# Designs tried in a protein design chat: VH-VL binders against NAD kinase (nadK). Part 50

Target 1, 268 residues: NAD kinase (nadK), of Syntrophomonas wolfei subsp. wolfei (q0aze0)
Amino acid sequence: MKIILVNNRFKENTEKKAQEIAGQLSALNVEVIIDNGLDEPYAGTVDFIMVLGGDGTMLRAARRYGQRAIPVLGVNMGTVGFLSNIEINELAEYLPLILREEYSLEARMMLEVAVFQQQSLLTRVFCLNELLLRSNSPRMLSFALEISGQKLEPYRGDGLIVSTTTGSTAYSLSAGGPIADPQLDAFIVTPVASHIINKRPLVVSPEREISLHLLEEREAIIGIDGQIKMDFGAENRVLIKRAPHPLLMVNLKAKPFFTSIDRSLQRQ

## First folded at step 2 (VH-VL)

Design c65 (from x1 with heavy chain S100T Y101L Y102W D103F S104G S105E G106S Y107P P109G F110M Y112V; framework fv_ixekizumab)
Fold by OpenDDE, second read of step 3:
Structure c65 (fold): chain C 268 residues (1-268), chain A 123 residues (1-123), chain B 112 residues (1-112)
Amino acid sequence: as target 1 above (268 residues)
Amino acid sequence: QVQLVQSGAEVKKPGSSVKVSCKASGGTFSSYAIHWVRQAPGQGLEWMGVIIPIFGTADYNQRFKGRVTITADESTSTAYMELSSLRSEDTAVYYCARDTLWFGESPYGMDVWGQGTLVTVSS
Amino acid sequence: DIVMTQTPLSLSVTPGQPASISCRSSQSLLHSEGKTYLHWYLQKPGQSPQLLIYEVSNRFSGVPDRFSGSGSGTDFTLKISRVEAEDVGVYYCMQSIQLPYTFGQGTKLEIK
């Protein structure tokens, strides 16, 4: 068995724990690779990914490895979030199940985001939560939204979020988006401070494609999962699709999403 | 099976314009890039331009000095290439091709080509 | 513009023998994400070009395994392990790392 441990290099406790766990796994004849985000993603085949930390670390892991259809386990290390399945102090208990591959998987839809300069691809990324387009100035943006070839009326506001259902409890929620069942595949398109007072979020089929571009010479920013940032101008366009593969989240411990949603949201 | 079907051969006078069509069938259109490539008799391939239909904008080979206009109609899944101020040197077979490379679809590159359209420019 | 240079421009091969075509780019075709945007096309006589190899070494659907692509950076090679009559045509390399896309001059493969 080969396992990737994903941790946050900026969190010393996660680094230390990753080393500790790596030692334990090695003693059990498990090959371990530690990914603290400094290097390129490991390109070889692996059987399991263990994420040590919070939602942010999970999001990074998803972007780096989610397209490879590898089971990903979130191990919480004292943070509040929606993406961890077990606590670090529970790892020893569940380790035998992991090694025997006795767990269930939950598929979570991811976004495929492509950013263009004119007709040239600048970057393509898969992400678990959302794409954000926002103004880089105190001025509102004017931008065009197109869904499956249907051109909507121009948007004016601070920005726009295109989120997965997983991401519905992230920034989209703060912007007034709906809470979505994580077992549902859909896009959530949430305006950020639209000049239209009653501009409502859109729930869009994952079979559709979403495109965005600015209608004026303004500077904006594209944000991916709150971790990747890039400049976005009038010559840029973004295309959003459902990722070809979902993130396979390991479910060792059942978590009742709806029964605990209120409590979880109050902590954010 | 995905196909690109182009309009028929054209004979044009110098100074005139030609507009070639490329209709996609059997697959998606808006989520792919459509390239135009031409080939003069006995010569190699020359890239002319590209359009991503869903964006509605095109880029061009600057060697054509603004003589090329590429458009797309999503409703009919048809791309167009118009070449103006035709010269004898513009005599060539013009191809449209679908490119999947930018959208992460497999296979990559220009995977589907039209049958070509011969444009003859003569006095 | 990126200049693509193919060698040789013509090749005559006995059926069953191997063939090799070189393609050199004036600048690296390696993208920051690790992909190399070099492709090979074959244009058979009287036909449209067809995709043969994409991203240096990936055979397009239906392409026989006697075709292989290799290379990195600025130097690329298309190899045919055993040339057949159906392989006759003009081979083109193409870069797609930046606009405008550019093709090599083409290599005409003939059977002896």
Scores: ipSAE 0.012, ipTM 0.518, lowest interface PAE 8.5, mean pLDDT 90
Fold by ESMFold2-Fast, scan of step 2:
Structure c65 (fold): chain C 268 residues (1-268), chain A 123 residues (1-123), chain B 112 residues (1-112)
Amino acid sequence: as target 1 above (268 residues)
Amino acid sequence: QVQLVQSGAEVKKPGSSVKVSCKASGGTFSSYAIHWVRQAPGQGLEWMGVIIPIFGTADYNQRFKGRVTITADESTSTAYMELSSLRSEDTAVYYCARDTLWFGESPYGMDVWGQGTLVTVSS
Amino acid sequence: DIVMTQTPLSLSVTPGQPASISCRSSQSLLHSEGKTYLHWYLQKPGQSPQLLIYEVSNRFSGVPDRFSGSGSGTDFTLKISRVEAEDVGVYYCMQSIQLPYTFGQGTKLEIK
């Protein structure tokens, strides 16, 4: 068996825990690769991915490894979130189940995002939560949105979010989008501070293809999962669709999604 | 599945222009790049240029810049390649081919090809 | 422009025997995103080119398992484990890492 341990390079305690867990797994004849985010993703084959940290670490792991159809377990290291399944102090208890492959998998859709400058591909990335297009100045954007060949009337506002159902509780929620059951497959298209009256969030088939481009020269940014930022200008195009493979998330114990989100919203 | 259908064979005089069409059916036209490739009799394949219809602009092989123009009409799902100032050396079969813009859906590098259009340039 | 060089330029094989075609590129075809943009096409007599192998080693839909691709960086190989009569044609490698897309000279496969 070969496992990747993904941890946060900027948190000293997660590095120490990763080393400790790697030692425990090695003692059980498990080969361990540690990914702290500094190097390129591990290119070899692995059987399991264990993510040590909060939701941000899981989002990075999903971008790096989510398309490989390998089980991914989120292990919480103290920050409450939606993407972890067990706590670090529970790992020893659940480790025998992991090694015997006694767990269920939940498939979570991902986005494939391709960014072009003219006809040249600049980058292709996968993400678990969302793509955000936003103005990088006080001036609002004018942009075109096309959904599966259907050209919508131009948008005017601060931006747009294209989200997975997993991302419905992230930035899309903040911008007025709906809360979606993460077991559903759908795109959620949420305007950011639209100046066009009655522009509402759209919930569309996960088979849709979405394209975005600016209609005027403006300073804009695209953001991926709140972690990657890229400049976006009138010569750029972005294409979005459902990624070929979902992220396969490990369920070792029931996690009460609806109760958790309800409590979180009451705090605000 | 996506199918590309090209216009019929043409015979042209030196110095004239030819415009070849390539109509796509099936799939979303705007999600593809359409490439043009030619093949002179008994010779290999030579890439001429590409258009991504939703971007509205084309890129060309420098060998043909100034003579070739590639356009697309999204409303009819049709791409066009126009080659001007024809010479006898332009006698070739001209192909259009689709390249997907999406990882994992189909390969990058032209998976669907038109049937080809023979253009003969003779005096 | 990236130059693609194929060897051999022609090959005669008795049915059932293996065939191997090499392709070299003038620079690495590995993109920073981790993919290698080398593809193999077959053009049968009188037909349009058809995709056989994409991104070095992936068989396109409907391509028999007797076809395999391998390689990395600048050196690539297409192998046919047991040549059949339907495999006759010209084989081309192509790079799509940068514009212009460029093809090898082609390898003509004939049956003895």
Scores: ipSAE 0.007, ipTM 0.480, lowest interface PAE 10.8, mean pLDDT 85

Design c66 (from p1 with heavy chain L99T Y100L Y101W D102F S103G S104E G105S Y106P D107Y A108G F109M I111V; framework fv_patritumab)
Fold by ESMFold2-Fast, scan of step 2:
Structure c66 (fold): chain C 268 residues (1-268), chain A 122 residues (1-122), chain B 113 residues (1-113)
Amino acid sequence: as target 1 above (268 residues)
Amino acid sequence: QVQLQQWGAGLLKPSETLSLTCAVYGGSFSGYYWSWIRQPPGKGLEWIGEIYHSGSTNYNPSLKSRVTISVETSKNQFSLKLSSVTAADTAVYYCARDTLWFGESPYGMDVWGRGTLVTVSS
Amino acid sequence: DIEMTQSPDSLAVSLGERATINCRSSQSVLYSSNNKNYLAWYQQNPGQPPKLLIYWASTRESGVPDRFSGSGSGTDFTLTISSLQAEDVAVYYCQQYYSTPRTFGQGTKVEIK
């Protein structure tokens, strides 16, 4: 059995804890690869991915490994997030179940983002939460949104978010999007500071293709999961589709999504 | 209007970890990148990295293996940690606002902290 | 990485005379789609943090005297002080924000002759 441990080297105690866990797993005859984010993703085959850290570390793991259809377990090292399933102090209890493959999997949709310059593919990336198109200057953007070949009325404003259901509680929520059950597959299209009255968030089929391009020369960027930033100009087009594979998240214990989000919103 | 206030330990021994914090007052924390820049005595400016309020970071590749920038959005604060320091890390460290914004802010680093002198000596 | 090189390293100018500082980038910092140069100029007085003077190569920051002007495009940029005042004695830095890592020139010290 081969396991990747994904961690953040520079978070206090995470590198030390990753080494401790790697030692424990090696003693059980498990081959361990440590990914601390500094090197390229491990190219070989693996059986399981264990993410040590918060939601940000899980987002990185999903972009690097999510398309490989390998079970991914989020292990929280501190503040509880939405993407972790167990706490670090519970790992010893659940390790036998992990090694016996006695767990359920929850599929989480991902986005495939392709950026073009004219007809040339510039880059192709995957993400778990969202793509953000935003203005990079004081001027509002004017841009075109097409959904499966249907051209909508032009958008005017600071930008647009195309989110997965998992991403519904991330940037899309801050921009006025709905909270979605992450077990559902859908794109959530949320405008950012639209200057056009009645541009509402849209919830559309994950089988649709979404394309975006600027209608005027403007300084813009596209952001991926709040972690990757790319320049975007009028010569560029972005195409967003459902990724070929969902992220397979390991479920070892019940995590009450709806009561957790309800409590969070009521306390704020 | 907007003011950056910075603090942290200024005297370190080789191999220790530098820790500095910057707090934002009088303006919005969200919608901007927040940067750390350093300046060794008598030398020029070196960009260390930046962070967005979401926690997204970009680092100078020459420092990437040693640097972590983190954000505490509830307190309008961001922090720098630089591990395994040597005498070469002796510098004045500045925090600054990068004026990337959804609104009507100009580009460039328009608001700077006062600087913190960090000395690494045995 | 985009390397920024300034010339001269130091400059002595008489009060009231023109000071000119040059900055060269190893790669163009002009966005063709918006026709903007991602270049800024900063002034640093002894013991103080840098102060933004100019962004977009030629746009003067609010509150900066009109004797300061920026020009240039692509890879070659100039900061001009049309009539040097005593308070202008400082080190000046150019900076690109076209890409990360953000990079600065090595600085130009302006002194009174």
Scores: ipSAE 0.000, ipTM 0.376, lowest interface PAE 18.5, mean pLDDT 84

Design c67 (framework fv_bermekimab)
Fold by ESMFold2-Fast, scan of step 2:
Structure c67 (fold): chain C 268 residues (1-268), chain A 122 residues (1-122), chain B 107 residues (1-107)
Amino acid sequence: as target 1 above (268 residues)
Amino acid sequence: QVQLVESGGGVVQPGRSLRLSCTASGFTFSSYGVHWVRQAPGKGLEWVAAISYDGSNKYYAESVKGRFTISRDNSKNILFLQMDSLRLEDTAVYYCAKDTLWFGESPYFDYWGQGTLVTFSS
Amino acid sequence: DIQMTQSPSSVSASVGDRVTITCRASQGISSWLAWYQQKPGKAPKLLIYAASSLQSGVPSRFSGSGSGSDFTLTISSLQPEDFATYYCQQANSFPLTFGGGTKVEHK
């Protein structure tokens, strides 16, 4: 069995813990590849991905490996989040189930984001939470939104979020979007609050294609899962669609999404 | 428009405590890690402390560990630095700085406050 | 802690000159390096992140290069507004550390 161990290099103890776990897995005849974010993604065949850290580390793992249809387990390293399934303290207890492939999988949709410069593909990335288009200056944006070829009235405001249901509790929530059951497949299109236009979020079929482009030259950025930041100008166009494969998340124990979000909202 | 405004600096005596605040506006505060960076008069930049977007992870420079406590109030968009057992070596302008990325995976600082001066009577 | 060493501590230059500043990490940091500009009495400003990526709004005369332990900031044609102190910062691991700074002064 070959396992990729993804860790967060910016947390003081995570790299040491990753090496410790890698040693334990090697002792059980498991080949371990460590991904600390410094190297290119491992290109070979892999049976399982174990993510050590919080939601941010899981988002990075999803971008790097989510399209390979490989089981991904989130192991929490002391932070509470929505994307981890077990705590690091519980790993030894659940490891036999992992090695025997005795777990259920939950499919989470992902976005495919393609950014064009004129007719040329500039970049193609996948993400688990959302794409954000926002102004990178005090000036509001003027931009066009098309959904499956249907051109909406021009948007004027600070930006727009196109989110998965998993991303409904991330930036989309902060911008006034709905909380969605992450087991549902849908795009959530949430405008970033504008002083002039207060448009409502849209919930659309995941089979829709969404395109965005600026109508006026502005300083803007495209943000992916809050971790990738790209300049976006009037010569650029972004196309967003459902990614070919969902992220396959490992369930070893029950995750109470609704009670978790309820507690989170009481603290905000 | 992104703004970070520090307050709470002043003249203190050694061994005393001081609490710095940084009020953020123009971005979704709860989605970004934020940092304190200081600069002693005529010296270079020194990173002091960081707090993750949700407050669950806190990081400190060894020189302040055990004396300083970083915290945040996401409902009010405020970052705090509680400074206990202050020493002459803590004399500096203290800057509040915003991480470039959500979740703090790559902590580069795209926006900074104007700074607040902490100095000692002597 | 990862120690960041900048050289030179100061450089005297004229408008139109090519200015090169170097930064060395005490251990490998891959591409996890940023460059900042600071003018007297002002907060620092991000110029370059991930060793070579230009921050939006920063003029193209600024460029960064390097990986591992050795990094360079280049200003291809110095402008009057570029007289400032420049700092490198490693983003590989906590604690985050800055270089000692390089002051770009009028000749």
Scores: ipSAE 0.000, ipTM 0.464, lowest interface PAE 11.8, mean pLDDT 86
Fold by OpenDDE, second read of step 3:
Structure c67 (fold): chain C 268 residues (1-268), chain A 122 residues (1-122), chain B 107 residues (1-107)
Amino acid sequence: as target 1 above (268 residues)
Amino acid sequence: QVQLVESGGGVVQPGRSLRLSCTASGFTFSSYGVHWVRQAPGKGLEWVAAISYDGSNKYYAESVKGRFTISRDNSKNILFLQMDSLRLEDTAVYYCAKDTLWFGESPYFDYWGQGTLVTFSS
Amino acid sequence: DIQMTQSPSSVSASVGDRVTITCRASQGISSWLAWYQQKPGKAPKLLIYAASSLQSGVPSRFSGSGSGSDFTLTISSLQPEDFATYYCQQANSFPLTFGGGTKVEHK
């Protein structure tokens, strides 16, 4: 068995723990690769990904490995979030199940985001939560939204979020988006401070394609999962699709999403 | 359902011209770049030409530059390949292929036609 | 132009076998690589794009790996319907170029 441990190199506690866990796993004849974000993602075949940390680390792991259909376990290390399944102090208890591959998987839809300059592809990224388009100035943006070739009325506002259902409890929620069942596949299109009163979020089929571009010569930015940032101008376009594969999240411990949603949201 | 249907192939004499067509349906044709890819009998795939979604940019393989012209009619959802000064080495099944990305030059082909054969008289 | 060297040219395998095909670019192409499957008398089908991204509808037994100049297509457990010719294609720059192909045939 080969496992990737994903942690944050800037968080010393997670790095130390990753090394400890790596040692323990090695003693059990498990191959371990530590990914602290410094190097390129490991390109070889692996059987399991263990994410040590909070939601941010999970998001990074999802972007780096989500397209490879590898089971991903979130191990929380004292943070509040939605993407961890077990606590670090529970790892020893569940480790035998992991090694025996006795766990269930929860498929979480990811976004495929393509950004291009005119007709040149700049980057293609998979992400678990959302794509954000927002103004890089105190002024509102004017931008075009297309859904499966259907051109909507121009948007005016601070920005727009295209989120997965997983991401519905992230920035989309703060912007007034609906809370979505994580077992549901859908896009959530949430306006950010639209000048149109009562501009409502859209729940869009995952079979649709979404396109965004600016309608004016103004500076904007694109944010992906709150971690990737890039400049976005009038000559840029964004294409959003459902990723070909969902993130396969390991479910070792049942988490009552709806019964705990209020508590979790109050802590954010 | 995305469909690409090639036509216009046939038997031709060297030095002559032939015009291939590809009719697209099931997607917004005007939003995607499209390509021609050919395959000689018993041989591998060879990229021939590409045209951007709005026809503003065109790209050609060196083997066909100056002889072939790619064009499109977005109002009719048709891709064309004008082949002039045809040579024996142009013998192939010609496929039209769809770009993966909207309004981009995606060099990946997610949908292909069934191809049209171009051969030469002996 | 970027030359794509594909190997092997042919491989004999049985159902259930692990099959590995390699593709080397004459220069660095980052992850701008696709894999296609073609059956006799049929058009090619996209399997993998961006070196490791599985195209929608493609079985998970197909996987792609690599970056820079060396790439690999893997079929973890060959199925009867997988006997075909496979091609790599660089998407880094024009002119677009394909590998020579690998025929996966019955042992």
Scores: ipSAE 0.007, ipTM 0.522, lowest interface PAE 9.3, mean pLDDT 91

Design c68 (framework fv_bermekimab)
Fold by OpenDDE, second read of step 3:
Structure c68 (fold): chain C 268 residues (1-268), chain A 124 residues (1-124), chain B 107 residues (1-107)
Amino acid sequence: as target 1 above (268 residues)
Amino acid sequence: QVQLVESGGGVVQPGRSLRLSCTASGFTFSSYGVHWVRQAPGKGLEWVAAISYDGSNKYYAESVKGRFTISRDNSKNILFLQMDSLRLEDTAVYYCAKDSLWFGKSYYYGMDVWGQGTLVTFSS
Amino acid sequence: DIQMTQSPSSVSASVGDRVTITCRASQGISSWLAWYQQKPGKAPKLLIYAASSLQSGVPSRFSGSGSGSDFTLTISSLQPEDFATYYCQQANSFPLTFGGGTKVEHK
């Protein structure tokens, strides 16, 4: 068995723990790769991914490895979040199940985000939470939203979020988006400070495609999962689709999503 | 059984070249960084060079920069050390060692598997 | 480069003794430190990684402690097979560097 441990190099506690866990796994004849984010994703085949840390680390892991249909386990390091399944102090207890591959998987829809310059593809990213388009100035943006070829009226505001249901409890929530069942596949399109009072979020079928572009010569940025930033201008277009692969999240421990929402959201 | 086996050592004249090999078995060679470490007779350990799992990154001790070249053939599970412009101070047992874990471009772990070593010495 | 200073260079001890070896880094290396054991005519053996984590198969009488720049290897009760030379090694940054070694000898 080969396992990737994903942590954050700059968080010493996670790094230390990753090394400790790696040693333990090695003692059990498991091959271990530690990905602390300082290098390119490991390109070889692996059987399991263990994410040590909070939601941010999980998002990074999802972007780096989500395409590969590998089970991903979130191990919380003491931070409140939505994407971890077990706590670090529980890992020893569940380790035998991991090694025996005795766990269930929960498929989480991801976004495929393609950014174009004219007709040329600049980048393609798969992400677990959301794509954010926002102004890079104190001025509102004017941008066009198209859903499956249907052109909506131009949006004016600070920005727009296209989120998965997983991402519904992230930035979309802060922007007034609905909380979505993570077992549901859907896009959530949430306006950020729209000039239209009470502009409501859209819940969109994952079978549809979403297109965004600016209607004016202004500077904007695209944000992905709050970690990737990219300049976005009038000559750019972003296309959002359901990713062809879901993230396969490992479920070792039942996590009551709806009963824990209040507790989790109080810390947001 | 995980093991590394060095070869290629011997007696050489100063200024000449020598190529060491290290053959790996018992583990996924292409998943790990590997190192050369040498030890002069009666002296301590000295790190010589390292190469990342895919060979994209190479690191050298200052004492061997410009003279030694580390490389690997993952298809054959072999690590190499090309030693050019050899000097008397290069006299040592040369060990190849497996990094315990893959850390990308960095090595934060220990070397958990070592070869038996191969001796490089010079003719008088 | 990070210099690793081991002390003592040699220690005479008897079976059953507690042996302590120290290693100091010229700068902070967090916990990226490994300890090795080497017997005459043999390759080094990894004992401790990440400053305090015991390598698989290594007896529990070996332990490592420390962080930052000061580290310690401890053998709680020296056994006959423990007479050897021990090395610390920093894995914080390239070039990797070893300590000068500590030879544990029979008293």
Scores: ipSAE 0.007, ipTM 0.522, lowest interface PAE 9.6, mean pLDDT 90
Fold by ESMFold2-Fast, scan of step 2:
Structure c68 (fold): chain C 268 residues (1-268), chain A 124 residues (1-124), chain B 107 residues (1-107)
Amino acid sequence: as target 1 above (268 residues)
Amino acid sequence: QVQLVESGGGVVQPGRSLRLSCTASGFTFSSYGVHWVRQAPGKGLEWVAAISYDGSNKYYAESVKGRFTISRDNSKNILFLQMDSLRLEDTAVYYCAKDSLWFGKSYYYGMDVWGQGTLVTFSS
Amino acid sequence: DIQMTQSPSSVSASVGDRVTITCRASQGISSWLAWYQQKPGKAPKLLIYAASSLQSGVPSRFSGSGSGSDFTLTISSLQPEDFATYYCQQANSFPLTFGGGTKVEHK
């Protein structure tokens, strides 16, 4: 059995705990690969991915490994989050179940984002939560949104979010988007500070292709899961599709989504 | 320095053929759809034809369909309009124009750069 | 084909006047409409695209409005260089079609 242990080396608590867990797993004849985010993703075959940290660490793990169809377990290290299944102080209790593969998997859709500069592909990235297009200046953006070849009315405002259902509680929520059941596969398209009164969030089939480009030269950026940031200008186009593979999240303990989000919103 | 320059217009006889050219400079020609628009003396603008940035999609006005052929050579930054079976009603100044949208195949937003035009007229 | 009806065909105006030109599409075209200015003997110049987006370098006295089938170009305070013919053009579907033009001339 080979396990990737994903952590954030810049958080003292997580690095020390990662080393302790790696030692424990090695003692149980498990091969451990530590990924602290600084090196290239591990290229070999692995059986399981354990993420030590908060939602941010899980988003990074999903971007690096989510397309490999490998079980991913989120282990919370002290902050409340939506993407962790168990707490660090519960790991010892659940470890035998992990090693015997006695758990269920929850599939979470991901986005495939392709960014073009003129006719050339600049980059292709995967993400779990969302792509954000936003103005990087006080001036509003004017941009075109196309859904499966259907050209919508021009959008004018501060930007747009294209989100998964998992991402419905992240930036999309802050921009007025709906809370979506993460069991559903859908794109959620949420305007950011629209200057057009009737622009509403859209919920569209995950089989659709979404494209975005600027109608006027403006200072804009695109953000991926709040972790990758790229300049976006009138020579750029982005194409968004459902990723080929969902993130396979390990479920060891029942986590009631709706009561969790309800309590979170009351305490914001 | 963004510029389109038409050439190839002249005096022709009905039923003959003529090829117009439009040379682009100062922008990445291969990234933009381009149009032919004509204007008969003393009349309004009439859209004639368009070609997508990669040449894969071509569009024509009903009045010229089957008689005119639009094409482009991205390696030389040249747009062409092959005009066959010319009629007196084809008398016009022919403009080439750049679409403001890059990589356009299905939709065009507006034409932001225009050439000076080339006149096509008939003897008599 | 989508027919574009432009009105009036001509308007007489003085410097400083507000000038309004209307364009109507025979079918819904969303906001996919452009406005052009043409001076005698010259090529057209793009003023407005996507119904209301001002082209770079065009003075702010020009504005566009409307959606669906009814559109308006407004010149808030006419200047001497604005005496010209103006055209609308639908960009919704092929074939592309222009309005008949509106000549803005001196009183």
Scores: ipSAE 0.000, ipTM 0.468, lowest interface PAE 13.3, mean pLDDT 87

